VH-VL binders against q2s5c8. Designs and how they scored, part 2

Target 1, 202 residues: q2s5c8
Amino acid sequence: MIDYVSGTLVDKTTDSALVDVNGLGYRVHVPTSTYKRLPDTDEEVTLHTYHYLREDDESLYGFATKAERTVFETMTGVSRVGPKLALSALSAMTPTELRDHVMEGDKSRLTQISGVGTKTADRLIVELRDRLADLDVLEDTSPLSGGSDARAEARADALEALTELGLSKADAERSIRQVLRDNAGIQSADELVRRALKADQE
Key: E = the ipSAE of ESMFold2; O = the ipSAE of OpenDDE; V2 = 0.75 times the mean of E and O plus 0.25 times the DockQ between their complexes.

## First folded at step 1 (VH-VL)

Design t02 (framework fv_tocilizumab; at its last look DockQ between E and O 0.03; V2 from the best seeds 0.00; counts 0 for: pae E 5.7 > 2, placed apart)
Fold by ESMFold2, look of step 2:
Structure t02 (fold): chain C 202 residues (1-202), chain A 125 residues (1-125), chain B 107 residues (1-107)
Amino acid sequence: as target 1 above (202 residues)
Amino acid sequence: QVQLQESGPGLVRPSQTLSLTCTVSGYSISSGYYWSWVRQPPGRGLEWIGYIYYSGSTTYNPSLKSRVTMLRDTSKNQFSLRLSSVTAADTAVYYCARDSYYYGSGSYYNPFDYWGQGSLVTVSS
Amino acid sequence: DIQMTQSPSSLSASVGDRVTITCRASQSISSYLNWYQQKPGKAPKLLIYAASSLQSGVPSRFSGSGSGTDFTFTISSLQPEDIATYYCQQSYSTPLTFGQGTKVEIK
């Protein structure tokens, strides 16, 4: 129902933001990764939101990116996974990291999330594999990443090319991430592919 | 709680190989992030040596690449630095550090969020 | 290689003063800039990442701004505990490089 909140940032804490929207103040709960991206108070902010409503719990959760919101929504759809645990996951790792660990079945890393035991980690691995498959698609269409449109297209093209060359989606994404860590300025899919193939070999 | 600790000899003779190990606790080095070595000569600034990816791949500072090797031992949760043919110019405090990352919309932000205490290595005859 | 040039190399200011340090990159690094505080005998400590994002647990008197080639680090009200050397560092491309440092002292 409430898909985003855009307004003036009135107050922030390490786990929340108070956004004034034409005289209405929305207290939005955020993971640490989103808190780190919040502007100074009195500046404009837009957060992607998820309205969590249960019989005895109503809260608005907010995220800097659509990918973070998708992970939150997907995780809270898993049995025995609530908003607090989903926020803990997003505070501990990026959406891409979480998907990689789920796709590879890395239970050891998932149990490092506060509140995630071995049984919950097993459930996350089983339940999330298919549901996180759309994560890259949502990021590719995000209007909030408009300042990096050329980068987003290059990444998408490189991912597709690498998977056609035989890398798994997870391996291709990890290789692209490594290349972009070495040089954030690469905007050519061909260059991403060339360097990602070298990184995969090394 | 993530902790990094450097270990190794504090004194190395010229022309020999400097070897340091970083022991990581509270996080598996094969599960994520980038693991870096950074050095600081006494009274001077910081110089990045290189990092090893959680997947095992390495990237080195070109100024040192011919002399540097980084390895990891995932069973001991350690990563190591070897710098060959050292001279007095290699005297420095050596830090290991974790390169955090955040991915979204094609962008990465990579601060060094955890640092070891530092280990002084002196190169002297 | 991307050179990072800090200015000034040292400064002395009174408690409560606003302190400003600049960092210039030899080419555009977008917002891939970090600021660290290093107290004597200690490892550097992350204060700011992505040019302007405050690390969790860092006092709000620290801030950063800028993009492209010119960046600014500010301490809004200098405290005695802020005596340290401050470094900018670019994370845009390897080799990762640091500014030469700015030593901040209380007078």
Scores: ipSAE 0.062, ipTM 0.597, lowest interface PAE 5.7, mean pLDDT 82
Fold by ESMFold2-Fast, scan of step 1:
Structure t02 (fold): chain C 202 residues (1-202), chain A 125 residues (1-125), chain B 107 residues (1-107)
Amino acid sequence: as target 1 above (202 residues)
Amino acid sequence: QVQLQESGPGLVRPSQTLSLTCTVSGYSISSGYYWSWVRQPPGRGLEWIGYIYYSGSTTYNPSLKSRVTMLRDTSKNQFSLRLSSVTAADTAVYYCARDSYYYGSGSYYNPFDYWGQGSLVTVSS
Amino acid sequence: DIQMTQSPSSLSASVGDRVTITCRASQSISSYLNWYQQKPGKAPKLLIYAASSLQSGVPSRFSGSGSGTDFTFTISSLQPEDIATYYCQQSYSTPLTFGQGTKVEIK
């Protein structure tokens, strides 16, 4: 079982990467999200891999992050969900977005995934809800990715504001964590503060 | 004592950008609270447009988000509203208001505790 | 978005009467409801915050109650100066939303 490949990127297309590892070329299938993070050819690259072995498909899949790989593995464990559909899901939305849509039962968003109709969306909601609940998507970052900086800055600003309002640092941190668990899509400090103050009403 | 005062043009032509400023006295807008704009078409109810937090972050009503920008000028203790591509439907009295932190029943609540007097903006050719 | 519905849209009552206005939220907003009074040509004035807390300087004849989705605003003994439109407003989530208003007039 190959857990990762690290080597020189020889070639890339929109759905695959060829990595040279000491004279061995590994062709891996990648979602668009991973493709966009690939370096230029002849540069070094590391991909988290999943070796998919089924009767109708035997392929190596590569991902920029471990969270993407976990989503792929979890989805392909669902009856009638193959790697093509799992790659389409990761190309359409982030692991965090997918988890949130599944947890919320958002069928309209799930049907935007190529190959997902109403019945497949229902099946994904039922079968993935428990499996994705423990996914730590807050740590879903790539060495090639910025972008969580805006949320980290908003969280720091919210913490400062809440402590200025008289909350202890511990209480403020707890409220912010609770708000982010309830709505991972919040990115502004003002909305975090507003919701964190409401969370203390418990 | 906190006071808010709107200023800006009373007449704006269709398709232009409506620009209003709220001047705050008695409190520094960079020291706390949310600073909001609320409008009221003649004879109708109140509609929240958005707010700017004392740090500069903004939240806008989704129904207006594509046309709204709010800015602050901390040196003048002012915050402003820009609403682009106006039509006759944007004719309203525009209020600035402070969205504050009120403690009660074990939690904080956010009422509009201070309001400007309102500025009537008519969108007409 | 959270929709706020007020009832009635208008009412007429006599001085000294008990006046009741209701406000319903389309989802639970806990106690994050405010009530404002607006007299003709004037800005709204905060009367009640946190569903039931009376703003400083506001006469005790005004009161609020409720939680979750159903809220009530009461004037225990209507005075002539209470002629105004009253608005409820949820502060639970953005976008902040107001009820359509209740116009209170004297008979």
Scores: ipSAE 0.013, ipTM 0.489, lowest interface PAE 7.7, mean pLDDT 82
Fold by OpenDDE, look of step 2:
Structure t02 (fold): chain C 202 residues (1-202), chain A 125 residues (1-125), chain B 107 residues (1-107)
Amino acid sequence: as target 1 above (202 residues)
Amino acid sequence: QVQLQESGPGLVRPSQTLSLTCTVSGYSISSGYYWSWVRQPPGRGLEWIGYIYYSGSTTYNPSLKSRVTMLRDTSKNQFSLRLSSVTAADTAVYYCARDSYYYGSGSYYNPFDYWGQGSLVTVSS
Amino acid sequence: DIQMTQSPSSLSASVGDRVTITCRASQSISSYLNWYQQKPGKAPKLLIYAASSLQSGVPSRFSGSGSGTDFTFTISSLQPEDIATYYCQQSYSTPLTFGQGTKVEIK
């Protein structure tokens, strides 16, 4: 099985990454949490992957951390829980958060997951409680790229902030990219937001 | 095939407790699904009362929560409804049904795919 | 609670007519919308689930569409046996709720 993909990030969308590995391109489905941590295109990236093999579906799923992959595997190991739901869960919350909400039986939090209603939340709580409790490590702070975690986090936070301020996601991303092209050393979300807003006004 | 059948008294006095049992055949209630009660007053629409999950956990309609109790007997493959402090407003045909769930992954199990025939319960002095 | 509003409350159409019923949810329910047919003295029968999926054994003249808050149920060619009350139902969150129903009659 493909347990990781390491190479040059060629393209990224909100739910996927295209990674070139010595001339072979791998399209990898990623949760939003991983997307936010992806480097810029043409930079090196390493994703922890789960090779999903079914009779009618072969897909590659990638994660920023091993913990996320483990949770993904744990979730998809539950009957009737597919990759889409698992990705949605990991997009909405961290592995630790998911575990906590499941342990607490917090349906209100679980229903924040796209596509998860009350009944689904109820099932997740029942099915995942023991499985998630058995997981030893749900926190992984390993960066996707060496030394870029702070930058990635800043970018993600800035993106969120800008979108909350009314910018479209596309515009926000564009502005952030522009700012970082001009100032690659910025690692503060506040500074990114400030500069991005200025750039958007020009 | 899965079959559900309601049983219980058809007449209940005001302030007493309505009790119904649903007997399921063809599928174990402990194996999956949401085992629900739905009622329908004469000439009116459908109201969901609550369900007991295959795990035994229950969820009730908030409008009835204080008066509703659902139990199950896995040995008999039955689940039951108790509705306390009944009034004329609780007169209805009561259905038990197998309810299901949908996952965003594309796996969808049909909601309320099997129903009992319904049991009329009249609240009258 | 999620309120389900059907339109119309009743309709009369001729055999062979196209019949359309709409259902609106007070909030987004994604595709967690089901349609039921209920004939007098009978339990509801599931026709459509997940907004657009036809239940096994149900005639192809029945269909459903929509997502989010607005949904449509269609009978492409009304048949005499289709006289019934139809209900939409959301299964997104508890309490599960039904529309008020649409009574379909034949002229």
Scores: ipSAE 0.148, ipTM 0.672, lowest interface PAE 2.9, mean pLDDT 89
ESMFold2 (binder alone), look of step 2: mean pLDDT 91; pTM 0.939

Design t09 (framework fv_tocilizumab; at its last look DockQ between E and O 0.02; V2 from the best seeds 0.00; counts 0 for: pae O 10.5 > 2, placed apart)
Fold by ESMFold2, look of step 2:
Structure t09 (fold): chain C 202 residues (1-202), chain A 127 residues (1-127), chain B 107 residues (1-107)
Amino acid sequence: as target 1 above (202 residues)
Amino acid sequence: QVQLQESGPGLVRPSQTLSLTCTVSGYSISSGYYWSWVRQPPGRGLEWIGYIYYSGSTTYNPSLKSRVTMLRDTSKNQFSLRLSSVTAADTAVYYCARDKVTTYYGSGSYTSYFDYWGQGSLVTVSS
Amino acid sequence: DIQMTQSPSSLSASVGDRVTITCRASQSISSYLNWYQQKPGKAPKLLIYAASSLQSGVPSRFSGSGSGTDFTFTISSLQPEDIATYYCQQSYSTPLTFGQGTKVEIK
């Protein structure tokens, strides 16, 4: 139900963040990788969330990126994989690293995740391959943490413009990432769009 | 583990075309990242030649752009370099390398570095 | 094109010494700066990325700092196996460019 929370970071611990959204405090569980990227308290933050609903468990999980949320959601859909194990995976490796190990069939790397044995690693490889194959390993993350609002806004505007021009969201994000690889300092949505259209044509 | 290996002729005559192939194992070149060529003349520094993105698009160093072509063969998991009209100045050790580009939370910044390199292939251009 | 200038071009130091190498970019590159080690006859090896982050498996005696145009690479206590040439490399914009290298030798 709750897809993201955006507001003031009131409190953080190594496994949670409390975000104040217009007087409503949302406590979300986060992996260590997201905790490390949280801003200082009293600064603004946006977390992509997953509302985990089970008859015996109702928790909100928060992530710095949509890629992390996708990995969490996909992993919790695997038999015998619950939220704790999915958070362990995201604390141990990035979405890109996890996708790479799954696509490569690298059981030895996957078993380094706390709680993952050889049987679970085999299940992850089989069940996650198709779900993660379409995940762009270079998927953009844009949680606002201050300073460079113009860059984040320009990227969001460029993404919107490219999708209005007919690119899929995945293709638009991929093209924007290539443009930013070539020119990390671009802050203009118009320039991002122009260069992304050239990159998409190649 | 990911491994890159260069192959191709070690000797090329002036004005001919230098051609090298990088064979990648342990990772599909169409699954992610940037696949680059970097060269190093003997006793000198490193020069980036260009990359081919996992989607297939290319970007070349402007100093070489008129003479360079990079292609890939995803069925063999290979990417290649062709450098035309070579001179003695093109004598170098040629490396293929993976440019690992990842995202970080916040600010929308990317991290980019060459994490895997081939062993290098010396190509000599001699009269 | 962004020119990367390293200083010094070479240096000699004793085992245990603190070694410092600087790298200057011709324009701001934020923190998009990497450091590589290259031993004779070998490919470069990544040590530091994003100006200050150590690559996995790299000894803690290696460190990096800086942002914008001025960057510093430090070996806190030089070891015999650290004899190599060190390169900075910017990842801010293409063409990707390297410094000219700093050769480190033991006295």
Scores: ipSAE 0.271, ipTM 0.713, lowest interface PAE 3.5, mean pLDDT 83
Fold by OpenDDE, look of step 2:
Parts: C-alpha cells; sequence; structure tokens
Structure t09 (fold): chain C 202 residues (1-202), chain A 127 residues (1-127), chain B 107 residues (1-107)
C-alpha cells in the first residue's frame, strides 16, 4: 500500500494536494490542518498517506504527521465513519484535542466537526475512547519537506530505539526534542539515543 | 516477566453467573494496556469477550455485552469476568490475556496484540 | 463486525515444506493483524504482530505480510514442532475478531 508520497507539490486546494513523483501525479486528500502546512507549489513535499481501497473507490489521504494518519485510520474503523468525516475531524481539531474531547465525552466539541451530530459523537466516544487513550498522539511541528532528511530519519530511529529501551513515546519524543534543541546538527540515531537517555535522566 | 493466571469454578449451572478472576504478576494492570478475556469452546475457534482498560473503562463484545461485566482490583492486581445467564453455549476454555498497545514505527501508527496469556480455565455449563 | 476468513481450514505438509496461510478481512484493517499459534491444550502464542513484525523469541521461519484486507502467514520450512492451529486476529476495531483457524499437520 502507499504509505507516503514524496515529490514536488504541483497544485494544492483547501482539501487536496497534487504531488508529482517522477512524472506521476498523485492527488491526495488532505485535512485543513495539513493543507495549512503544505509548502508552495513547485517545492518538495512529503505526505504520510493512507491508501483507501474499496470496490468502487480508490483514494489517497495524506497527512502532515503520522499521528494524524493514525487517528484517521482509527476513526475510519468506526461504523459509519468514513474518510470524509475523519478528515473533517482532523480539520477541526488536532489529534490530541480529539483524543481529549473523546476521553472527556465532550459532545459539544465533537459536534463542531462537520457532519458530526449527537449520535455520531456518542459513537465516536464509545468506540474511540479506549483506543485513543493509550495513544501518545504527539503533533509533529516540523514543516513538511520533501526528499531525504537524515535528521528526520535519525529521529525516527532514535524514537524507536528509546521506546524499545522502555521509554514511552512521549518521553522519548521529549528527550529527542531537547537534544535537538541543544544540538541541531545531530544526524545520527545513535548519538540522539545516547544524548536523549542522558537528557531523560536529568 | 508478565504472567497471567485464571481462577474460578470449573462448573456452572445453567442460568447462573460464570465468574473468573485473572491474577497478573510482573506488570501492574493499572499501568497500561487492555486486559482481555477470550474464550474458546471445545474444538472451536477463539472469541473475544471484552477488555478492561488500565484506566478501568470497559469494552465488551456486542454479542455478549448484555451479560458481561468486567471489573478490576488494582490492589490485588486482578481483573475479573462475570457472565450471567449462562447456557451450554458458554462452555469454553476462558483465557485472560494482556492486549498490549504499541506504536508501529514503520507506519507511525499503533497496533495491539495479545502478548501474554493465561493457561486458560475450562468452564463447563451443566445441570 | 469485521470478519476474518482464513484459508485453508486445514493443511498437511511434509517437514521442510513451505506453508502458506491466508487471512482476509471483510474490510480494510490496515496492518492491524496478528498471527497466533495454538498447540493442543495450550493458550495461543503470539508469533506475528502488525502484519509482519516478528515477536521476540519467535523463529525466523515464521513471517507475515500484507495490508488492507489480504494477509499471508508463512512458515518457510515446516518443523515437527509447528503442528498447531494458527489464527489471524484483527486489532483494528472492536469487537476484536479472529479467523476460524488453520490446522497444520505433518504428513
Amino acid sequence: as target 1 above (202 residues)
Amino acid sequence: QVQLQESGPGLVRPSQTLSLTCTVSGYSISSGYYWSWVRQPPGRGLEWIGYIYYSGSTTYNPSLKSRVTMLRDTSKNQFSLRLSSVTAADTAVYYCARDKVTTYYGSGSYTSYFDYWGQGSLVTVSS
Amino acid sequence: DIQMTQSPSSLSASVGDRVTITCRASQSISSYLNWYQQKPGKAPKLLIYAASSLQSGVPSRFSGSGSGTDFTFTISSLQPEDIATYYCQQSYSTPLTFGQGTKVEIK
């Protein structure tokens, strides 16, 4: 399946991005949150994508962050919650906000999502509460960029390594961010892990 | 290491309530994840009954929801299953299991799996 | 509910053979699929999680692949100790559901 699209942003609308990948153009549906983070046309972009395949529908949905994609996937697993509704949710609020509202049972906030009525809000709360509660839904504040980013790769690898060492994703991310704030030039996962562990102990 | 052990009566009469307890060691049930019950009728497949989240919230299989109650005792590091109005169809080996949630870094998503199981407890419903 | 359909229901193969089991979900479950091995009289044992990730301590002859609706479980070289029933399980949404199982025997 198509898990990401990386290439040149050819066109963008409020709800989609067109990305050229070596001469092949991919139209990707995006939430408003991702749209706002898109670069200018003719610039490089990378989107985390969910490839939606059904008998009568094949579509790509793209997100600025993996967290958004995760929430999208989780939401679309709920009965009568389709991609459109999931996109609307992510357009209206961050993954963290969504989680919090779901956990709190805040129907008033959930019904602010386009297409979400009281019944749908109830369903979302019931179906997503437990699953979202355990997710370290962290927003990636990094701008969307195309191409190979050694730093991003190192960060991802370091995150995985730290979690394997017993740190929560949230703690690992925090530590990594701290390290990178102090040492922006680090591009090695090993070095990130080493320093992050020290940072976490402080 | 994490260990789970089911305990409870092996025989229950029809219309009565099946009660099982899962004792967990090596990990606090209040620390995380989903603590699940899964059953398997003799010679048949596996059916997920429900889980109690580390926070105490519960989710049940809709097919059993009206009859299922799951509780936890964090002081004893136990969680329990009650299944009311049992019939012969509820005869099964009942497993408690930890349903661990983890980040799938390959996709940046998350997943869950039953990584630790109890040995199972056979419960027979018979008059 | 998401239905999980395994194929075949049973198979018999020789030691050293490549064994393949398929699991199909009634709807897309992304990579939220796990594979379990259950030996007679024992609890299921996790072999593969997230469709393709090998659980720690599990022999490398076991593997999984797939995403969306179609998944494959493979034993590259069947061993006598692999006699068991294998189950796929989706963790995409509740209720969590299992395939009906595949009984693997040795000729």
Scores: ipSAE 0.000, ipTM 0.548, lowest interface PAE 10.5, mean pLDDT 89
Fold by ESMFold2-Fast, scan of step 1:
Structure t09 (fold): chain C 202 residues (1-202), chain A 127 residues (1-127), chain B 107 residues (1-107)
Amino acid sequence: as target 1 above (202 residues)
Amino acid sequence: QVQLQESGPGLVRPSQTLSLTCTVSGYSISSGYYWSWVRQPPGRGLEWIGYIYYSGSTTYNPSLKSRVTMLRDTSKNQFSLRLSSVTAADTAVYYCARDKVTTYYGSGSYTSYFDYWGQGSLVTVSS
Amino acid sequence: DIQMTQSPSSLSASVGDRVTITCRASQSISSYLNWYQQKPGKAPKLLIYAASSLQSGVPSRFSGSGSGTDFTFTISSLQPEDIATYYCQQSYSTPLTFGQGTKVEIK
């Protein structure tokens, strides 16, 4: 029903976030990986949500990415796999790593997930193989060799700034590359930061 | 709790350099955000002059760039504005302000807004 | 530079009236638009950010909407303390630019 929530982070606990969306508070359960990356209270936050509906449980779960939400949704669709185990999987490995281990039948890697024994690993391989085959894969990004020293310094400063503002290193590098492809004359780290944030949004 | 306060001469002669300092309390300027100067001529609207990022990097309004310098003094928790070759057109109330740039987790979107302002300092350029 | 144009430049309304101010950007700025209130002799105060988000502590009678190039700011029921000049400001690109301001007065 609710595809995302975007608003002010009012409160956070070890496993949940309270997001104020224009006066309406949404309590959203998050994996540990998401919790560690949440901003401080009173800052803005956007989470991709999944409305988990069972007879004994109705909860909103929130994720940094749509891929993480897809993993959560897919895992909780497996018999005897609940939200706690799905959240543990997302804290132990990325969606791409999980997909690859499931595709390859790598039981030893899957059993490293808290709460996953040999029998559960077998079930995950059988149940998730076909469903996770369609999971989107993000591009790998590497730093480019630059030109001038001033430009190289601006790129380094912008990368650090974007990372501190909450972007992953790969996303920051990709966004900077996109900005410079069409705006090669930019020399200021500040201009790179603002334009890269817009490019990442697109 | 966060407060910004401008200080500096209220009268500057034409062709001289206008110098203002903003003292910040309740938050360290080296911990984050962009720190800006905005001016307002008497009876007119607001004009952004420039900002200094918490790392020390600066961006200036192109209309003023040749005359503007902004500096940080992290030991005093201050940032300053110098505007050279002033004329009567530079007569204005000068405000310092915090530009709070924040990102949405996972989205790549950001917000940017002036959440705290100094009270403003009137600078008159007159012979 | 992105130019911001406000309409009207001034208005007079009665207490309890609905007041609407518009702001137009010379190019698309998505939702990167803020609204500030400035009372005589005071610094501007943030009311709305990201086109429609109400700043903490600001009364709910203030609201914003719009995206792209056209934005609206509304006071649902004007109060005497709302007499001020209101400014829109784009944060999409440097240089950061403000509208010319709208002066709100009581009849």
Scores: ipSAE 0.000, ipTM 0.469, lowest interface PAE 13.8, mean pLDDT 80
ESMFold2 (binder alone), look of step 2: mean pLDDT 93; pTM 0.947

## First folded at step 4 (VH-VL; framework fv_tocilizumab)

Design u01
Fold by ESMFold2-Fast, scan of step 4:
Structure u01 (fold): chain C 202 residues (1-202), chain A 125 residues (1-125), chain B 107 residues (1-107)
Amino acid sequence: as target 1 above (202 residues)
Amino acid sequence: QVQLQESGPGLVRPSQTLSLTCTVSGYSISSGSYWSWVRQPPGRGLEWIGYIYYSGSTTYNPSLKSRVTMLRDTSKNQFSLRLSSVTAADTAVYYCARDSYTYGSGSYYNPFDYWGQGSLVTVSS
Amino acid sequence: DIQMTQSPSSLSASVGDRVTITCRASQSISSYLNWYQQKPGKAPKLLIYAASSLQSGVPSRFSGSGSGTDFTFTISSLQPEDIATYYCQQSYSTPLTFGQGTKVEIK
């Protein structure tokens, strides 16, 4: 299967990209979050891809990050969750935000996703909680970059540090969330790690 | 064994920038830990200047923040200190040190477990 | 900022004596307290972390105790090689802060 596509961006729309790889054009469906990170046409691009195959539907999906691809693959494995809903989720929130809302059981936030009502939000919480707990949101794609968010970067760095110290990703995320609720002004990863370790032990 | 070694000019003129490098051996600075600078004026106590986390993020002592910059060079396994607008009050032995996560008493703690030998920097005309 | 106060500032004792140094934090730091030994002309050396945990390779005559705001460092039987200045340090929050040091001399 096709794990990534790397080439020249020939054309893009809000829901697809056409990539020329040595004269072969690959049309991939992308969430809005990936569209926003696409370069201008005639520039180089690399997308992480997922080959979706069902009885009468065969499509290639592309993502800026491996985390987005993992979320898409995980969501489409849930009963009655198809590609359209998974793309809507990734267009409405980041992988980290989705994981946080699922882990928190935040139905209100999940229902902001197009096509997600209260019943579907409950299903997502139940089905995705364990699968997303260990999602590596630090995975990046070298040719694509979103705008810098110092706080999001600090959070990602802190998560990596805490897991290096032996915490599960679920425990690390819980500690980070606890610290940020109590200390909204923390901007650096190192301070966040220090506070999170104390929170975990207190 | 982890070893740290400071290097840089021992004399700096007032108003100039003090620049020191710490070379780390036996451990990759990009694999973990906080990497700190601590100074000690002759005959006085220890003062923490700041640290750089293995990811590159920095935290500086508020009393020195406007004058301090710390950088890392992962290809050389080094991290550096720059202190601008120096005065005679900045005359001190400068140490680099590792602030690592150490398990104890049911939790993780951050002592300075390895230190460089120290480099005396004199600020004088 | 968390202020660390050590007492005494200096002491003189005989070989074999029990030596006690205290350290007080201006606010609770739980057990995030470290003790360092600095011999003349040398870099500081970690002796105790987490208030009471002995660093590997450090002689058992050194010990620490306390939590919250009040901490104690003890040398159970002072040896000639223990002549040094001892510092406490909190790692609870930045800026990281040290006590003023206690100079230990042997009579």
Scores: ipSAE 0.006, ipTM 0.482, lowest interface PAE 9.9, mean pLDDT 82

Design u02
Fold by ESMFold2-Fast, scan of step 4:
Parts: C-alpha cells; sequence; structure tokens
Structure u02 (fold): chain C 202 residues (1-202), chain A 125 residues (1-125), chain B 107 residues (1-107)
C-alpha cells in the first residue's frame, strides 16, 4: 500500500517515528538500527515502509534501507515470526550479517536475537536460506563492513567536539555535511572539525 | 511547500555579465540547505554551476570558477548568479535548485529535490 | 572530476515494457547517485536518490540499484507519461556531475 513516507520528522522514540507528510502524521515502527540513523526532530526524513496487515495487527513499519524492509517482509512471512521478532533481528544485526548467518547455519549468532531460541533459529535457517540467497541485492547495503566504520566514527567524534566548542548540534551537523560533501575522502575527526569550523564561521 | 523561481534578462550581449535571481518561497534560505544553479544548453545535458550554502559560503564548478559569483539576499529570500565575460557557449536554460539530504543508508546524499521552472538566457549580439 | 557515463543514449520501447538504463562513474561514489526525469520544456524531477531510494510521490514502477561505480535505473512497466530524458547524477563530491542523458520514447 504505502511504499515510503517522506516529510518532516515530528517525534521519535527508540522504536517509533512520527513523520508529517503535508499535514498527515504517519507513525511508523522502526528497528533500533533505523532509529540510530534518524535525523533530529523538525528535519526532513524518508523511510521505506511496509504495511503489515493481519487479523490482530495493522501497523506501518519504516526502515532506513530497502534491504532492511526486505528482511522484515521475508521474516514476517515465516510461520510464528511476528513483527516484534523481525524488528529485534534488524536491531541486532545488518541484513548482510543476517543473510550470512542464515546461509552458514550459524544458530549461535541467530540466538543472539531477542526472542530467538534454538527452535526458531532452526526455522529461520530452513525458511530464509533460499529467500535470502535469491536476494544477492542485499550484499551492497551493509554499512558496517569495510571503510564506512572509520568515517562514521570520525563523524561522531567531530559532532561531539564541535558541540563542546559551542556549536549547536544542528549547526555542527550542517557544517559536517558541507565538509563531507565537498571532501568525501576525509577520514579524520580532526580534519572534519577544522574544516567545519571554517564553514560555520563564514 | 517550497517553490523556486528564476528571473532576469533573457538576452545578454557577448562579453557582458549574465545576472539571474532565484526567489524562494516556503523556506528561508538562511535556515539550511545548499542553493544551486544548474544550466542546460539547448538540446544538451545538465551542467552544475555552483552552490551557496545557507551561511553564505560558496563552491563553484572549477570549469566556470573564474567567471562565477553567487550571492544571497536573505531579506528578500533570494540568491543570485553572476557569470562574467559571456559567449555564445553560455546560451542555456538556467535552473535554480535546492540541494537537500534525504535519510538513507548514510545520513546525507544531497539530491536536487526542488527546481525552478528554468529561464532561457540567449547570448547574442 | 568524476565522469558519469550513461547508456544507451536513446531507446524506443512499447507501453508495458521493462526499460533499463545504466550509469557508470569514473571512480567509486558509494551510493551517492541520483536519477532525474526531464520532460520536454520542463525542469528535471528527482525520482531516485541514494542509488535505490524512491522519492516521495514517485510511482513504484521506477527503481534504482547499484553501488560503487555501476548503477542501474529501471522502469518496470513503461507508461506513456514516462516519455522523457533521464539523467544520473553523482553527489559524492564537487563538482557535481551528470550523465549525458538517455532519451526514452514509445515505439
Amino acid sequence: as target 1 above (202 residues)
Amino acid sequence: QVQLQESGPGLVRPSQTLSLTCTVSGYSISSGYYWSWVRQPPGRGLEWIGYIYYSGSTTYNPSLKSRVTMLRDTSKNQFSLRLSSVTAADTAVYYCARDSYEYGEGSYYNPFDYWGQGSLVTVSS
Amino acid sequence: DIQMTQSPSSLSASVGDRVTITCRASQSISSYLNWYQQKPGKAPKLLIYAASSLQSGVPSRFSGSGSGTDFTFTISSLQPEDIATYYCQQSYSTPLTFGQGTKVEIK
């Protein structure tokens, strides 16, 4: 029904986001992985959505990436796997990590997901192995493997430093955004801070 | 609802300065975003000229940098383009556009989410 | 500067056909790739951002995929209103650069 929502983020909690789309407020349930990547309130946001409709539950779920949405949809198609468990899976590991653990039959890793015991892990391996193997498109969507970790850490450190130097969080984020766009190769928090301060003081 | 509209002379003589203004409504240009100029010669593709950040900082396409100046007038909610020493090669439709970020896998991807309708500028004697 | 190369430069297809356009960057741009639709006499319109994310209000028949240097844009079932020129654009670094465009026409 609703493939995405794009608008102003009005409110967020660790498991929910409220998005204002031209005067209509959409409350979407999100995994913690998506929550961590949401902007501050009153900023623009776009979430990929899945309309979950069952006899006892009609809810809208939102995700930072299409890969997360595909994992959610695929998992909720498994017998006795509901939205809460699927959100827990996405909060515990990336789509690529989940695919890898399922394909390798790694029950130990899968049981780290809240609500997944050994029987459920076995069922996920059986049910998802073929479906996730057919979704090789998920391979390119993991932000936690190779290269991006250093940049994300540098960005977080730079935000903290700029805020300590008296910039508001919004001003610090805008300055960092400008610097990274113009100098995408910067990996160092120190260099980000230096350039962001110049950008802000113009 | 954000709207952008270009204005300025549609005919400029060779060697003179092309000047265009973009009027923004529905959002204050001093509150955020990058504000860009993009041009398109008749029958050809798109070329980015430069942008002005909400703070007034500018970045220009190196191919045009020696001839380009962008300014903002926050009291009128406008930003402008000046392109000096024009030739027939500068004949194009000029668009103003907003660079925005949308939430995705990273935090910033900066597409052009709103565009003006475009203003044709002909460089002719 | 990052060079963006699109293929094909033009194509003709029938209503209901699947249409695929490819875009290649001269260096890795991660997922900082956007797709625009431009109808004759109109400004470009954003369809896809971050390589694969559908812009609000854009029909679901449009999709994007890829990362790094190779990107694909797809119209799953071509409609008459989709006659336009389509452009890819990298936003990874300045100067921002566009592909040369792909003109889509109906047979």
Scores: ipSAE 0.000, ipTM 0.435, lowest interface PAE 15.2, mean pLDDT 80

